# Miniprotein binders against q96jn8r1131to1294: the designs that were tried, part 145

Target 1, 164 residues: q96jn8r1131to1294
Amino acid sequence: TLEFLENHGKNILLSNGNRTATRVASYNQGIVVINQPLVPQLLVQVRIDFLNRQWTSSLVLGVITCAPERLNFPASACALKRAAWLLRGRGVFHNGLKICEKFGPNLDTCPEGTILGLRLDSSGGLHLHVNGVDQGVAVPDVPQPCHALVDLYGQCEQVTIVNP
Short names: E, the ipSAE of ESMFold2; O, the ipSAE of OpenDDE; V2, 0.75 times the mean of E and O plus 0.25 times the DockQ between their complexes.

## First folded at step 14 (miniprotein)

Design kp10 (at its last look DockQ between E and O 0.81; V2 from the best seeds 0.84)
Fold by ESMFold2, look of step 14:
Structure kp10 (fold): chain B 164 residues (1-164), chain A 96 residues (1-96)
Amino acid sequence: as target 1 above (164 residues)
Amino acid sequence: DEKERKIEEIIYRAFELSQEGELEEALELIVEAIRLAVENKDEELLVWAIYIIANIAQELGDPELLEKVLELAEEAYELTKDPEIKWLIEYLEKDK
């Protein structure tokens, strides 16, 4: 039932019932959003299917707290000017402000096959899961409603939504 | 519109420079972007630019600059009442 929203980055091709996103050009314009907001107990998971190690940076993962259906996405998630809480490399960012230096693994080094998950806890904390293992609270009090976002940036050329 | 796009590009370039460790260059660029956003009366870009200069000041570890950024954010909040600026003020006061 979870799918990527039809409103997405310009270089994205959706397939597999809109559960697979592929970046088909360049290194950016690869933002996708899950078609349902996060609610407590909903675990959204994506698998990294294909990486191109030609690039040094990889995917960005996080949430936006504004309505995604008609949003004009920038070329890169890190250029979202507001309402964004993002994991990039090992950092956690809010609207371009780094609020945590080191959280979880370095996303730039996650291999193909890695399954990355996002969920809210009962207190509104945003959790990252890596291969089924809860990494803890990345953001302690995310405004709701919020929507899970993946930016197929740089190395990351394809992800697929998978069941927990 | 064209002016807005140019200001956006400057702000994003400053962000990327900061992430590459070019903090002095990033600071010079974001200060110019703030000036342009004020001149152009672009409240949304001003708010975002304040987030970026806050990040740069934080990375520099410069308490004098952080104090000036907080003052700027307070003035922007009085002008805009944007809740994103209010969040930033609270963040900077908590984690100084």
Scores: ipSAE 0.834, ipTM 0.928, lowest interface PAE 0.6, mean pLDDT 92
Fold by OpenDDE base, look of step 14:
Order: sequence, then structure tokens, then C-alpha cells
Structure kp10 (fold): chain B 164 residues (1-164), chain A 96 residues (1-96)
Amino acid sequence: as target 1 above (164 residues)
Amino acid sequence: DEKERKIEEIIYRAFELSQEGELEEALELIVEAIRLAVENKDEELLVWAIYIIANIAQELGDPELLEKVLELAEEAYELTKDPEIKWLIEYLEKDK
């Protein structure tokens, strides 16, 4: 079963069999990683459960290609030193470098209830799904194995892993 | 390691400044961080710093700086053989 790993950001509280992550303090320190690596044809999805409008920005979604169990999480995913491919706002980032300016919907404006998904295709392309709709390839060739990462940042205070 | 911590803090500050749009100040800091990383032979922080300076150069829209970053990345790859530096080199060459 898909779950969030116990190794997570300092402000995260896991519940619901580790399928729900809640950021219980501040606006950051909210990184979680899904236990199973992404493989082709596996759609991993999380639902935005709760947004706190007192903050700006929202969740960051992406993948890491390093061992998640040993990862020392920075305050935000954007500060990951390496092995990171992230979707933030409408941008795609690799290790802090913006590699795409406009991709898919703006993650900062997704409302509660939005279901966000990640899927690898047979060519190693990382797809973003929004409410079941494939938004296209965000990253054309992602190294494998990789793990889905969610940074509960800013407004986003709770997400839950959901089945397709 | 105090030196490592210092370098890491400078890189992070450069990153923050770049996110705030303070690109020139970010550039000054990241250049210093790169110098220190090389001096301290810290390959991990060097790789990180090179990505940050690449992003700064890209945001500045400075083709000459981007070329210098590419040269820096190539030199760093010769030293580290880091696959993520290889990726960056390929990216920068394609994006030209």
C-alpha cells in the first residue's frame, strides 16, 4: 500500500495509516515522501485536504532520485541540494534550476479537494495529473528509481494519498 | 564541519535572494560560495552552487554569464564526474 515514510519534515504529523500528512506548525518543514518508488503505469495521487489562506504559495510536488530514508529534509523542497525534480506554481525545477516556466495549472491556486497525481510513462517521462486529467509530461526523462515527494508548504496544510 | 556549514549557509542565502529577485546580490554570494567549495574540496556543495548560479544567470538573461557557468560546469564535471553536472551541461548546451 502507498504510505508516507516516517522520515519526514519536522512539522508533519502522519495519520490514517500514514496516508494523511498534516503540517501542524508554521508554513514550512512539511516535506513527505511516498514509500513506494514510481514505476511505469503506476499513478500516485494525493488530495489537497486543507488550505490555510493566511499563508502564500502552496504545495510543491515532484520526485527525488536519492534514498528517501536517509534524506535530511530542508525547510522547503526548493532547497533540496540534489536529486530533485519539482513542480512549483506553474514552473518545473531541477535542483533549484527552473527548467520550465509554464506547465499545467498553477499549483498555488489549486483548491481543496484537488487530486494531484504523478505517473511515469514507459519512456521515463513524468506526467502530472489533475483531477484525473493528464496534463502532459513535466519532466521528459526522470532517473529511476524515484519517489514521489509532497512539500506541504504555505497554504497547504493537509494532504491524503488516494487511490485512482 | 564549520567550513561546510558556512558554505551551505551562503548557498542557501544566495538561493533565497534569487527567489526574492535580488539577483545581483545572489550572484555575488554564490560566486563566493563556489570559491569556498572548491577551496574546501566540497563536491556536493559545489554541485549545488553550480545549479544555483545557473539559475541566477538564466534569470538575469545574461548569455555571457551563462557561458561562464557552462565552462564552470565542465570543469566541475572533470573533477567530480557527477551525473547531475553532466545533466546540467547538456541542458545548458541545448538551451543556448
Scores: ipSAE 0.872, ipTM 0.943, lowest interface PAE 0.5, mean pLDDT 95
ESMFold2 (binder alone), look of step 14: mean pLDDT 79; pTM 0.760

Design kp11 (at its last look DockQ between E and O 0.84; V2 from the best seeds 0.79)
Fold by ESMFold2, look of step 14:
Structure kp11 (fold): chain B 164 residues (1-164), chain A 96 residues (1-96)
Amino acid sequence: as target 1 above (164 residues)
Amino acid sequence: DEKERKIEEIIYRAFELSNEGELEEALELIVEAIRLAVENKDEELLVWAIYIIANIAQELGDPELLEKVLELAEEAYELTKDPEIKWLIEYLEKDK
């Protein structure tokens, strides 16, 4: 079953059988990782439960291609130095380098209730789903194994893993 | 390591400035961080700093700076053999 890993950002509290993550302080230190690597049959979905619109930016979504169980997380996912492929705002990033200007919706404007999904296709392409709708390939050839990552950054204070 | 921590702090500050749109100030800091990473022989921070300067150059839209960043990445690959810098070189070469 899909759960958030016990190794997570310092401001995260896990609940609901480790399927709900809440950022309980500040605006950062909110990285969580799904406990199983992505495979083509696996659609990992999270629902945005709570947003605080007083912040400007919101959650970051993506994958890491290194082992997450012992990783020392930075304050934000965008400061991951290696092995990170991230969707932030409208952009796609690898290790801090913007590789695509516009992909999918602007994550900073997604409302509460939005369901965001990640999966790999057979070619190693990373797909974003928004409310069940495939947005296409965000990253064409992600190294495997990789794990889905959510950073409860800024506006985003709670997400829950949901079934498709 | 005190020197490593200082270099990492400079890279992170440059990253923050670039996210805030202060690209020229970010560039000044990241150039300093690269120099310090080379002096300290910190290969991991050098690779990360090169990713950050590549992004800054890309956001500035300065093709001559991007060419200099590619040359820097190639030199860093000679020093490190890091597969992350190899990926970056291939990315920058496609951008032509």
Scores: ipSAE 0.669, ipTM 0.874, lowest interface PAE 1.0, mean pLDDT 90
Fold by OpenDDE base, look of step 14:
Structure kp11 (fold): chain B 164 residues (1-164), chain A 96 residues (1-96)
Amino acid sequence: as target 1 above (164 residues)
Amino acid sequence: DEKERKIEEIIYRAFELSNEGELEEALELIVEAIRLAVENKDEELLVWAIYIIANIAQELGDPELLEKVLELAEEAYELTKDPEIKWLIEYLEKDK
């Protein structure tokens, strides 16, 4: 069963069998990690449940290649020092380095109800899915094992893991 | 560790500034962070800082600076053998 790990950002409250994450304070400290590592042909999806428009920016989505149970989470995913591959806005980042300028839809403008998915292909390419539509390879040749990460940042205050 | 905390804060600030388009100021900060990381023998922060300066150089579109970053990364790899530095080296060489 897919669920968020108990090791999470300080402002996160888990519910619904740890399948729902809610950021209950401020605009940051909202990182969560999904328990099962990504494997080829497994589609992991989260739904944006609630957006708070008083903030700017929105969720960051990606993967980490370090052990999630021991990770000391920074205030935002952007401050991860290593082992991070992140989708922010339309950009793709690796440890703070922008490796792609324009990829897929702008995550900062996805409305409530949007379902975002991550999937590894047989070649190790990380795909982004938006409402069931494959947006293509965001990161080629991602190291494995890796875990899906969601940073409930800015506007994004709640997400829920959903089945395909 | 107080020194580590200071270096981390500088790196993050440089990163933020770079995202805001303040690339010259970001560059000054990250260079200082690299110096401090080397001085403090902090390999983890050194690796992080090298990624950030690579990003700054990339945003500046400065090929000379990018070459210097590549040289820095190669030197860092000789010291740390960090696989993520190896990745960066390969990335920078491919992106030329």
Scores: ipSAE 0.872, ipTM 0.945, lowest interface PAE 0.5, mean pLDDT 95
ESMFold2 (binder alone), look of step 14: mean pLDDT 79; pTM 0.758

Design kp12 (at its last look DockQ between E and O 0.93; V2 from the best seeds 0.89)
Fold by ESMFold2, look of step 14:
Structure kp12 (fold): chain B 164 residues (1-164), chain A 96 residues (1-96)
Amino acid sequence: as target 1 above (164 residues)
Amino acid sequence: DEKERKIEEIIYRAFQLSDEGELEEALELIVEAIRLAVENKDEELLVWAIYIIANIAQELGDPELLEKVLELAEEAYELTKDPEIKWLIEYLEKDK
């Protein structure tokens, strides 16, 4: 079954059979990774469980294309130096380079209860789903294997893996 | 490595400044970080720094700077053969 990987940001507490991640301190150090790589038939979904709106920015969602089990995570997903494809706010980023100004909803304004999903299509395109609705291709031709990542940043203090 | 850590911190600070809209200051920092990464032979940090200066140049909307970034990326690719730089070169060429 899908779980968050034991290797995660240092401010994360895993619970609920490792299907729930909570950031228990500060505004960062909240990177978590799903324990299986994405494959076309696999839809990885997380629900936003708790937001603290006093922070300005919220969660980052995306993939890394390097093996996550021994990776040393930085304090923020935005500091991943390589192999990272991230959705942040309305933008899509690769290793800190904004490659798309506007894709899908603004993640900084998604309310509690929003279900965000990632999957690959048959061409290697990375799709975002929002509350079950496919938003299209965020990143064309992502290298495989790739691993779904959530950074419980700023506003986002808890997410839970949910079944499609 | 203390020098490596300092270079990494400068690169991330440049990214943060760029994200906050302080593009001139971000550019000054990232140029310095690139120089330091080359001197210290930090290939991974050089590659990342080139991604960040590419982003800064793109946000500035400065085609002359973007062309210089492409030239820098091509030189870095010959030095490192890092596939991340190859991806960036292709991105910058398609963008133009």
Scores: ipSAE 0.857, ipTM 0.935, lowest interface PAE 0.5, mean pLDDT 92
Fold by OpenDDE base, look of step 14:
Structure kp12 (fold): chain B 164 residues (1-164), chain A 96 residues (1-96)
Amino acid sequence: as target 1 above (164 residues)
Amino acid sequence: DEKERKIEEIIYRAFQLSDEGELEEALELIVEAIRLAVENKDEELLVWAIYIIANIAQELGDPELLEKVLELAEEAYELTKDPEIKWLIEYLEKDK
């Protein structure tokens, strides 16, 4: 069963069998990690449940290649020092280095109800899915094992893991 | 560790500035962070800082600076043998 790990950002409250993450304070400290590592042909999806328009920016989505149980989460995914591959806005980042300028839809403007998915292909390419539509390879040749990460940042205050 | 925290904050600030388009100021900060990381023998923060300066150099579109970053990364790899630095080296060489 897919669920968020108990090791999470300080402002996160888990519910619904740890399948729902809610950021209950401020605009940051909202990182969560999904328990099962990504494997080829496994589609992991989260739904944006709640947006708070008083903030700017929105969720960051990606993967980490370090052990999530031991990770000391920074206030923002963008401050992850290593082992991070992140989708923010339309950009793709690796440890703070922008490796792609324009990819897929702008995550900062996805409305409530949007379902975002991550999937590894057989070549190790990380795909983004938006409402069931494959947006293509965001990160080629991602090291494995890796875990899906969601940073409930800015506007994004709640997400829920959903089945395909 | 107080020094570690300080260096981390500088690195992150450099990233933020670069993200905002303040590339020259970001460059000044990240160079300082690299100096401090080397002085403090903090390999983890050194690796991170090299990624950030690579990003800044990339955003500046400065081929000379990018070459210097590549040289820095190669030196850092000899010291740390960090696989993520190896990745960066390969990335920078491929992106030429």
Scores: ipSAE 0.884, ipTM 0.950, lowest interface PAE 0.4, mean pLDDT 95
ESMFold2 (binder alone), look of step 14: mean pLDDT 79; pTM 0.761

Design kp13 (at its last look DockQ between E and O 0.93; V2 from the best seeds 0.89)
Fold by OpenDDE base, look of step 14:
Structure kp13 (fold): chain B 164 residues (1-164), chain A 96 residues (1-96)
Amino acid sequence: as target 1 above (164 residues)
Amino acid sequence: DEKERKIEEIIYRAFELSDEGELEEALELIVEAIRLAVENKDEELLVWAIYIIANIAQELGDPELLEKVLELAEEAYELTKDPEIKWLIEYLEQDK
């Protein structure tokens, strides 16, 4: 069963069998990690449940290639020092380095109800899915094992893991 | 570690500035962070800082600076053997 790990950002409250994450304070400290590592042909999806328009920016989505149980989460995913591959806005980042300027839809403008998915293909390419539509390879040749990460940042205050 | 914390804060600030388009100021900060990381023998922060300066150089579109970053990364790899530095080297070489 897919669920968020108990090791999470300080402002996160888990519910619904750890399948729902809610950021209950401020605009940051909202990182969560999904328990099962990504494997080829496994589609992991989260739904944006609630947006708070008083903030700017929105969720960051990606993967980490370090052990999530031991990770000391920074205030935002952008401050991850290593082992991070992140989708922010339309950009793709690796450890703070922008490796792609324009990819897929702008995550900062996805409305409530949007379902975002991550999937590894057989070549190790990380795909983004938006409402069931494959947006293509965001990151080629991602090291494995890796875990899906969601940073409930800015506007994004709640997400829920949903089945395909 | 207070020194480590200071270096981390500088690196993150450099990243923020670069994200805001303040590339010259970001560059000054990240260079300082690299100096401090080397002085403190902090390999983890050194690796992170090299990624950030690579990003800054990339955003500046400065080929000379990018070459210097590549040289820095190569030196860092010889010292740390960090696989993520190896990745960066390969990335920078491919992006030429």
Scores: ipSAE 0.871, ipTM 0.944, lowest interface PAE 0.5, mean pLDDT 95
Fold by ESMFold2, look of step 14:
Structure kp13 (fold): chain B 164 residues (1-164), chain A 96 residues (1-96)
Amino acid sequence: as target 1 above (164 residues)
Amino acid sequence: DEKERKIEEIIYRAFELSDEGELEEALELIVEAIRLAVENKDEELLVWAIYIIANIAQELGDPELLEKVLELAEEAYELTKDPEIKWLIEYLEQDK
């Protein structure tokens, strides 16, 4: 089954059979990774359970293309120095380089209850789904294997893995 | 490594400044971080710093700076053979 990997950010507590991640302190140190790599038939979905609107920015969503089990996570996904493809706000980033100014919705404005999904297409394109609706290709050719990543940053204090 | 940690913090601060629209200050910091990464022979931080200066140059819309960033990336690739730098070179050449 899909679970959050036990290797995660320092401010994360896992619960619900490692399917729920809660950031319990500060605004960062909230990186979690799904325990299985993306494959074309797999849609990884998380629901935003709790937001604290006192923060300006919200969660980051994306993939890492290196092995996650023993990776030392930085305080924020935006500080991942390599092997990272991230959706943040309205932009798409690779290792801190903005490769697309506007893709999909603004993640900083997604309300509680939003279900965010990631999957690969047959060409290695990374798709974002929002509440079941495919937003198209965020990244056209992601190296494989890759794992879905969520950074419970700022506003985002809890997410839960849900089935498609 | 204390030097490695400090370089990493400077690179991330440059990213934050760029994200906030403080592009000139971000550029000054990232240039310093690049020099420090070279002096410390830290190939991974050099590669990341080149990504960040590429982003800053892209946001500035400065074609002369983008050319210098591409030259730097090519030199770094010759030294490191890091596939992340190869990807960046190909990305920059697509657009320019």
Scores: ipSAE 0.873, ipTM 0.939, lowest interface PAE 0.4, mean pLDDT 93
ESMFold2 (binder alone), look of step 14: mean pLDDT 79; pTM 0.761

Design kp14 (at its last look DockQ between E and O 0.95; V2 from the best seeds 0.89)
Fold by OpenDDE base, look of step 14:
Structure kp14 (fold): chain B 164 residues (1-164), chain A 96 residues (1-96)
Amino acid sequence: as target 1 above (164 residues)
Amino acid sequence: DEKEEKIEEIIYRAFELSDEGELEEALELIVEAIRLAVENKDEELLVWAIYIIANIAQELGDPELLEKVLELAEEAYELTKDPEIKWLIEYLEKDK
């Protein structure tokens, strides 16, 4: 069963069998990691449940290639020092380096109800899915094992893991 | 570690500034962070800082600076043997 790990950002409250993450304070400190590592052909999806329009920006989605259980989470995924591959807005970042300027839809403008998915292909490419539609390869060769990461940042206050 | 925290803050601030388009100021800060990381022998922060300066150089579109970053990364790899630096070197070489 896919769940968020108990090791999470300080402002996160888990519920619904750890399948729902809610940021209950401020605009940051909202990083969560899914328990099971990504494996080829497995689609992991989260639904944006609630957005708070008083903030700017929205969730960051990606993967980490370090052990998630002992990770000390920074206030934002953008401050991850290493082992991070992140989708923010329309950009793809690796450890703070923008490796792609325009990829897929703008995550900052995804409305409530949007289902975002991550999937590894057989070649190690990380795919983004939006409402069931494959947006293509965001990262061509992701080190494995890796874990899906969601940063409930800015507007994004709640997400829930959903099955395909 | 107070020194470590200071360096981390500078690196992150440099990133934020670069994200805001303040590239020259970001560059000044990240260069300082690199010097401090080397002085403090903090390999983890050094690696991170090199990624950030690479990003700044990329945003500036400065080929000479990018070359200097590549040289810095190569020196850092000789010292740390960090696979993330190896990745960066390969990335920068392909991006040319």
Scores: ipSAE 0.884, ipTM 0.949, lowest interface PAE 0.4, mean pLDDT 95
Fold by ESMFold2, look of step 14:
Structure kp14 (fold): chain B 164 residues (1-164), chain A 96 residues (1-96)
Amino acid sequence: as target 1 above (164 residues)
Amino acid sequence: DEKEEKIEEIIYRAFELSDEGELEEALELIVEAIRLAVENKDEELLVWAIYIIANIAQELGDPELLEKVLELAEEAYELTKDPEIKWLIEYLEKDK
């Protein structure tokens, strides 16, 4: 029953029972949010379906700790002014501050078919999974409730929610 | 309003410049954004701008600048009581 919220970036078209998000214009305005907050029992996974290698940067993955249903999303996740914890390239960012230089793979080079997952551990640590493999704790103590976010930025034109 | 939108644009541009490695230009721009946010009494944009100058200072590896950023964050916390600034202060203190 995991779906992308109807409240999303302006360039997103939802399909496949709201489990697939496609950016249908430009390079930005592609923020989507999963319809349930993260809890320790929940692994949220998305598959990269389609990339356009014309662009240099690719998707951003992370969480927001504010309510997403009526939030006015900016053009890109990196412009979220508050309540944002983002994995971008190889870095981890909080509200534009790089808090980790290298964590997990470089998201800008992940190929089509890559499955990226987010979950909380029992201590509130945010974990990244890549193709089923836990990469460890990206953020050690994320405030709850928090909501999984994908920004279909640049290269990334389509993702689909998949089951663990 | 129009001022708020322009300040927000300046802050994001400073972030982009920092991300591209143009740290001195980013610093100049974010200092101006901070001045404008204070003048406009925009607490939310001030808090975000402090995050961005903290990032720039961190990338520069300039301990004197980081100390000044921490002082600015402490002043902003006393003014705003924004928990986002409290988190930043704790982050900067641990990074010492």
Scores: ipSAE 0.863, ipTM 0.938, lowest interface PAE 0.5, mean pLDDT 93
ESMFold2 (binder alone), look of step 14: mean pLDDT 79; pTM 0.761

Design kp15 (at its last look DockQ between E and O 0.96; V2 from the best seeds 0.89)
Fold by OpenDDE base, look of step 14:
Structure kp15 (fold): chain B 164 residues (1-164), chain A 96 residues (1-96)
Amino acid sequence: as target 1 above (164 residues)
Amino acid sequence: DEKERKIEEIIYRAFELSDEGELEEALELIVEAIRLAVENKDEELLVWAIYIIANIANELGDPELLEKVLELAEEAYELTKDPEIKWLIEYLEKDK
């Protein structure tokens, strides 16, 4: 089953069989990683459960290609030094380098209840799904194995892994 | 390690500034971070800093700076053989 790993950001509290992540303090330190690596045709989805409008920005979604069990999480996914492919706002980033300016919907404005998904295609392309709709390839060739990462940042205070 | 922490903070600050559109200030900081990373022989932070300066160069739209970043990346690859630097080199070359 898909679960969040016990190795997570300092402000994260896991519940619901480690399928729900809640950031219980501040606006950051909220990175979680899904246990199973992405494989082609596997759709991994999380639902935005709660947003706190006190903060700006929202969750960051992406993948890491390093061993998640050994990762020392920074306060924000944007501070990941390497092996990171991230969707933030409408941008796609690799280790801090913006490789796409406008992709899909703005993650900073997704409302509660939005279901976000990641899927690898047969060519290694990473797809973003929003409420079941394929938004296209965010990253054309992702190194494997890779793990889905969610940074509960800013407004986003809770997400839950959901089945397709 | 105090030096490592300092360099990390500078790199991240450079990223933040670039994200805010303060590109010239970001450039000054990241250049300093690169210098410090080289001095401290910190290959991991050097690689990260090169990604950040590449981003800054892209945002500035400065072809001369981009060329310098590419040269820096090539030198770093010779030193580290880091596959992520190789990726960056290929990426920068494709964008030309």
Scores: ipSAE 0.876, ipTM 0.945, lowest interface PAE 0.5, mean pLDDT 95
Fold by ESMFold2, look of step 14:
Structure kp15 (fold): chain B 164 residues (1-164), chain A 96 residues (1-96)
Amino acid sequence: as target 1 above (164 residues)
Amino acid sequence: DEKERKIEEIIYRAFELSDEGELEEALELIVEAIRLAVENKDEELLVWAIYIIANIANELGDPELLEKVLELAEEAYELTKDPEIKWLIEYLEKDK
């Protein structure tokens, strides 16, 4: 069953059978990772449960291509120094390099209840889904294995893994 | 390592400044971070810093700076053999 991995950001509390992640302090230290790698038949989906409008920026969504079980997570996903492919705001980033200026919706404006999904296609392309609608290929050929990551940053205080 | 942590903080600050549109200040910081990473022989931070200066150069739209960044990346690849730098070189060369 899909769960958030026990290795996570320091401000995360896991609940609901490790399918719900809540950031319980501050605005950062909120990285969580799904407990199994993406495969083409797997759609990983999370619902935004709670937002705190105190902050302007919201969650970051993406993948890492290194093993997450013993990784020492930084305070924010944007400080991942390697092996990271991130969707942030409207941009797509690899290790801090913006590789696409505008892709999909602005994640900073997604409301509570939005369901965000990640999957690989048969060519290794990383797709974003928003409320069940495929937004296309964010990254054309992600190295495998790769692991879905959510950073409960700023506004985003809780997400829950949901079934397709 | 206290020096390593400080270099990491400078790189991230340069990223933040770039994200805020303060590109010249970001460039000054990242150049300093690269110098410090080389002095400290920190290959991982050097690789990351090169990603950040590549981003800054793209945002500035300065082809001369981008060529210098590519040269730096090639030298870093000779030093580190890090596949992350190889990917970056290939990415930057597609603009040529």
Scores: ipSAE 0.860, ipTM 0.935, lowest interface PAE 0.5, mean pLDDT 92
ESMFold2 (binder alone), look of step 14: mean pLDDT 78; pTM 0.737

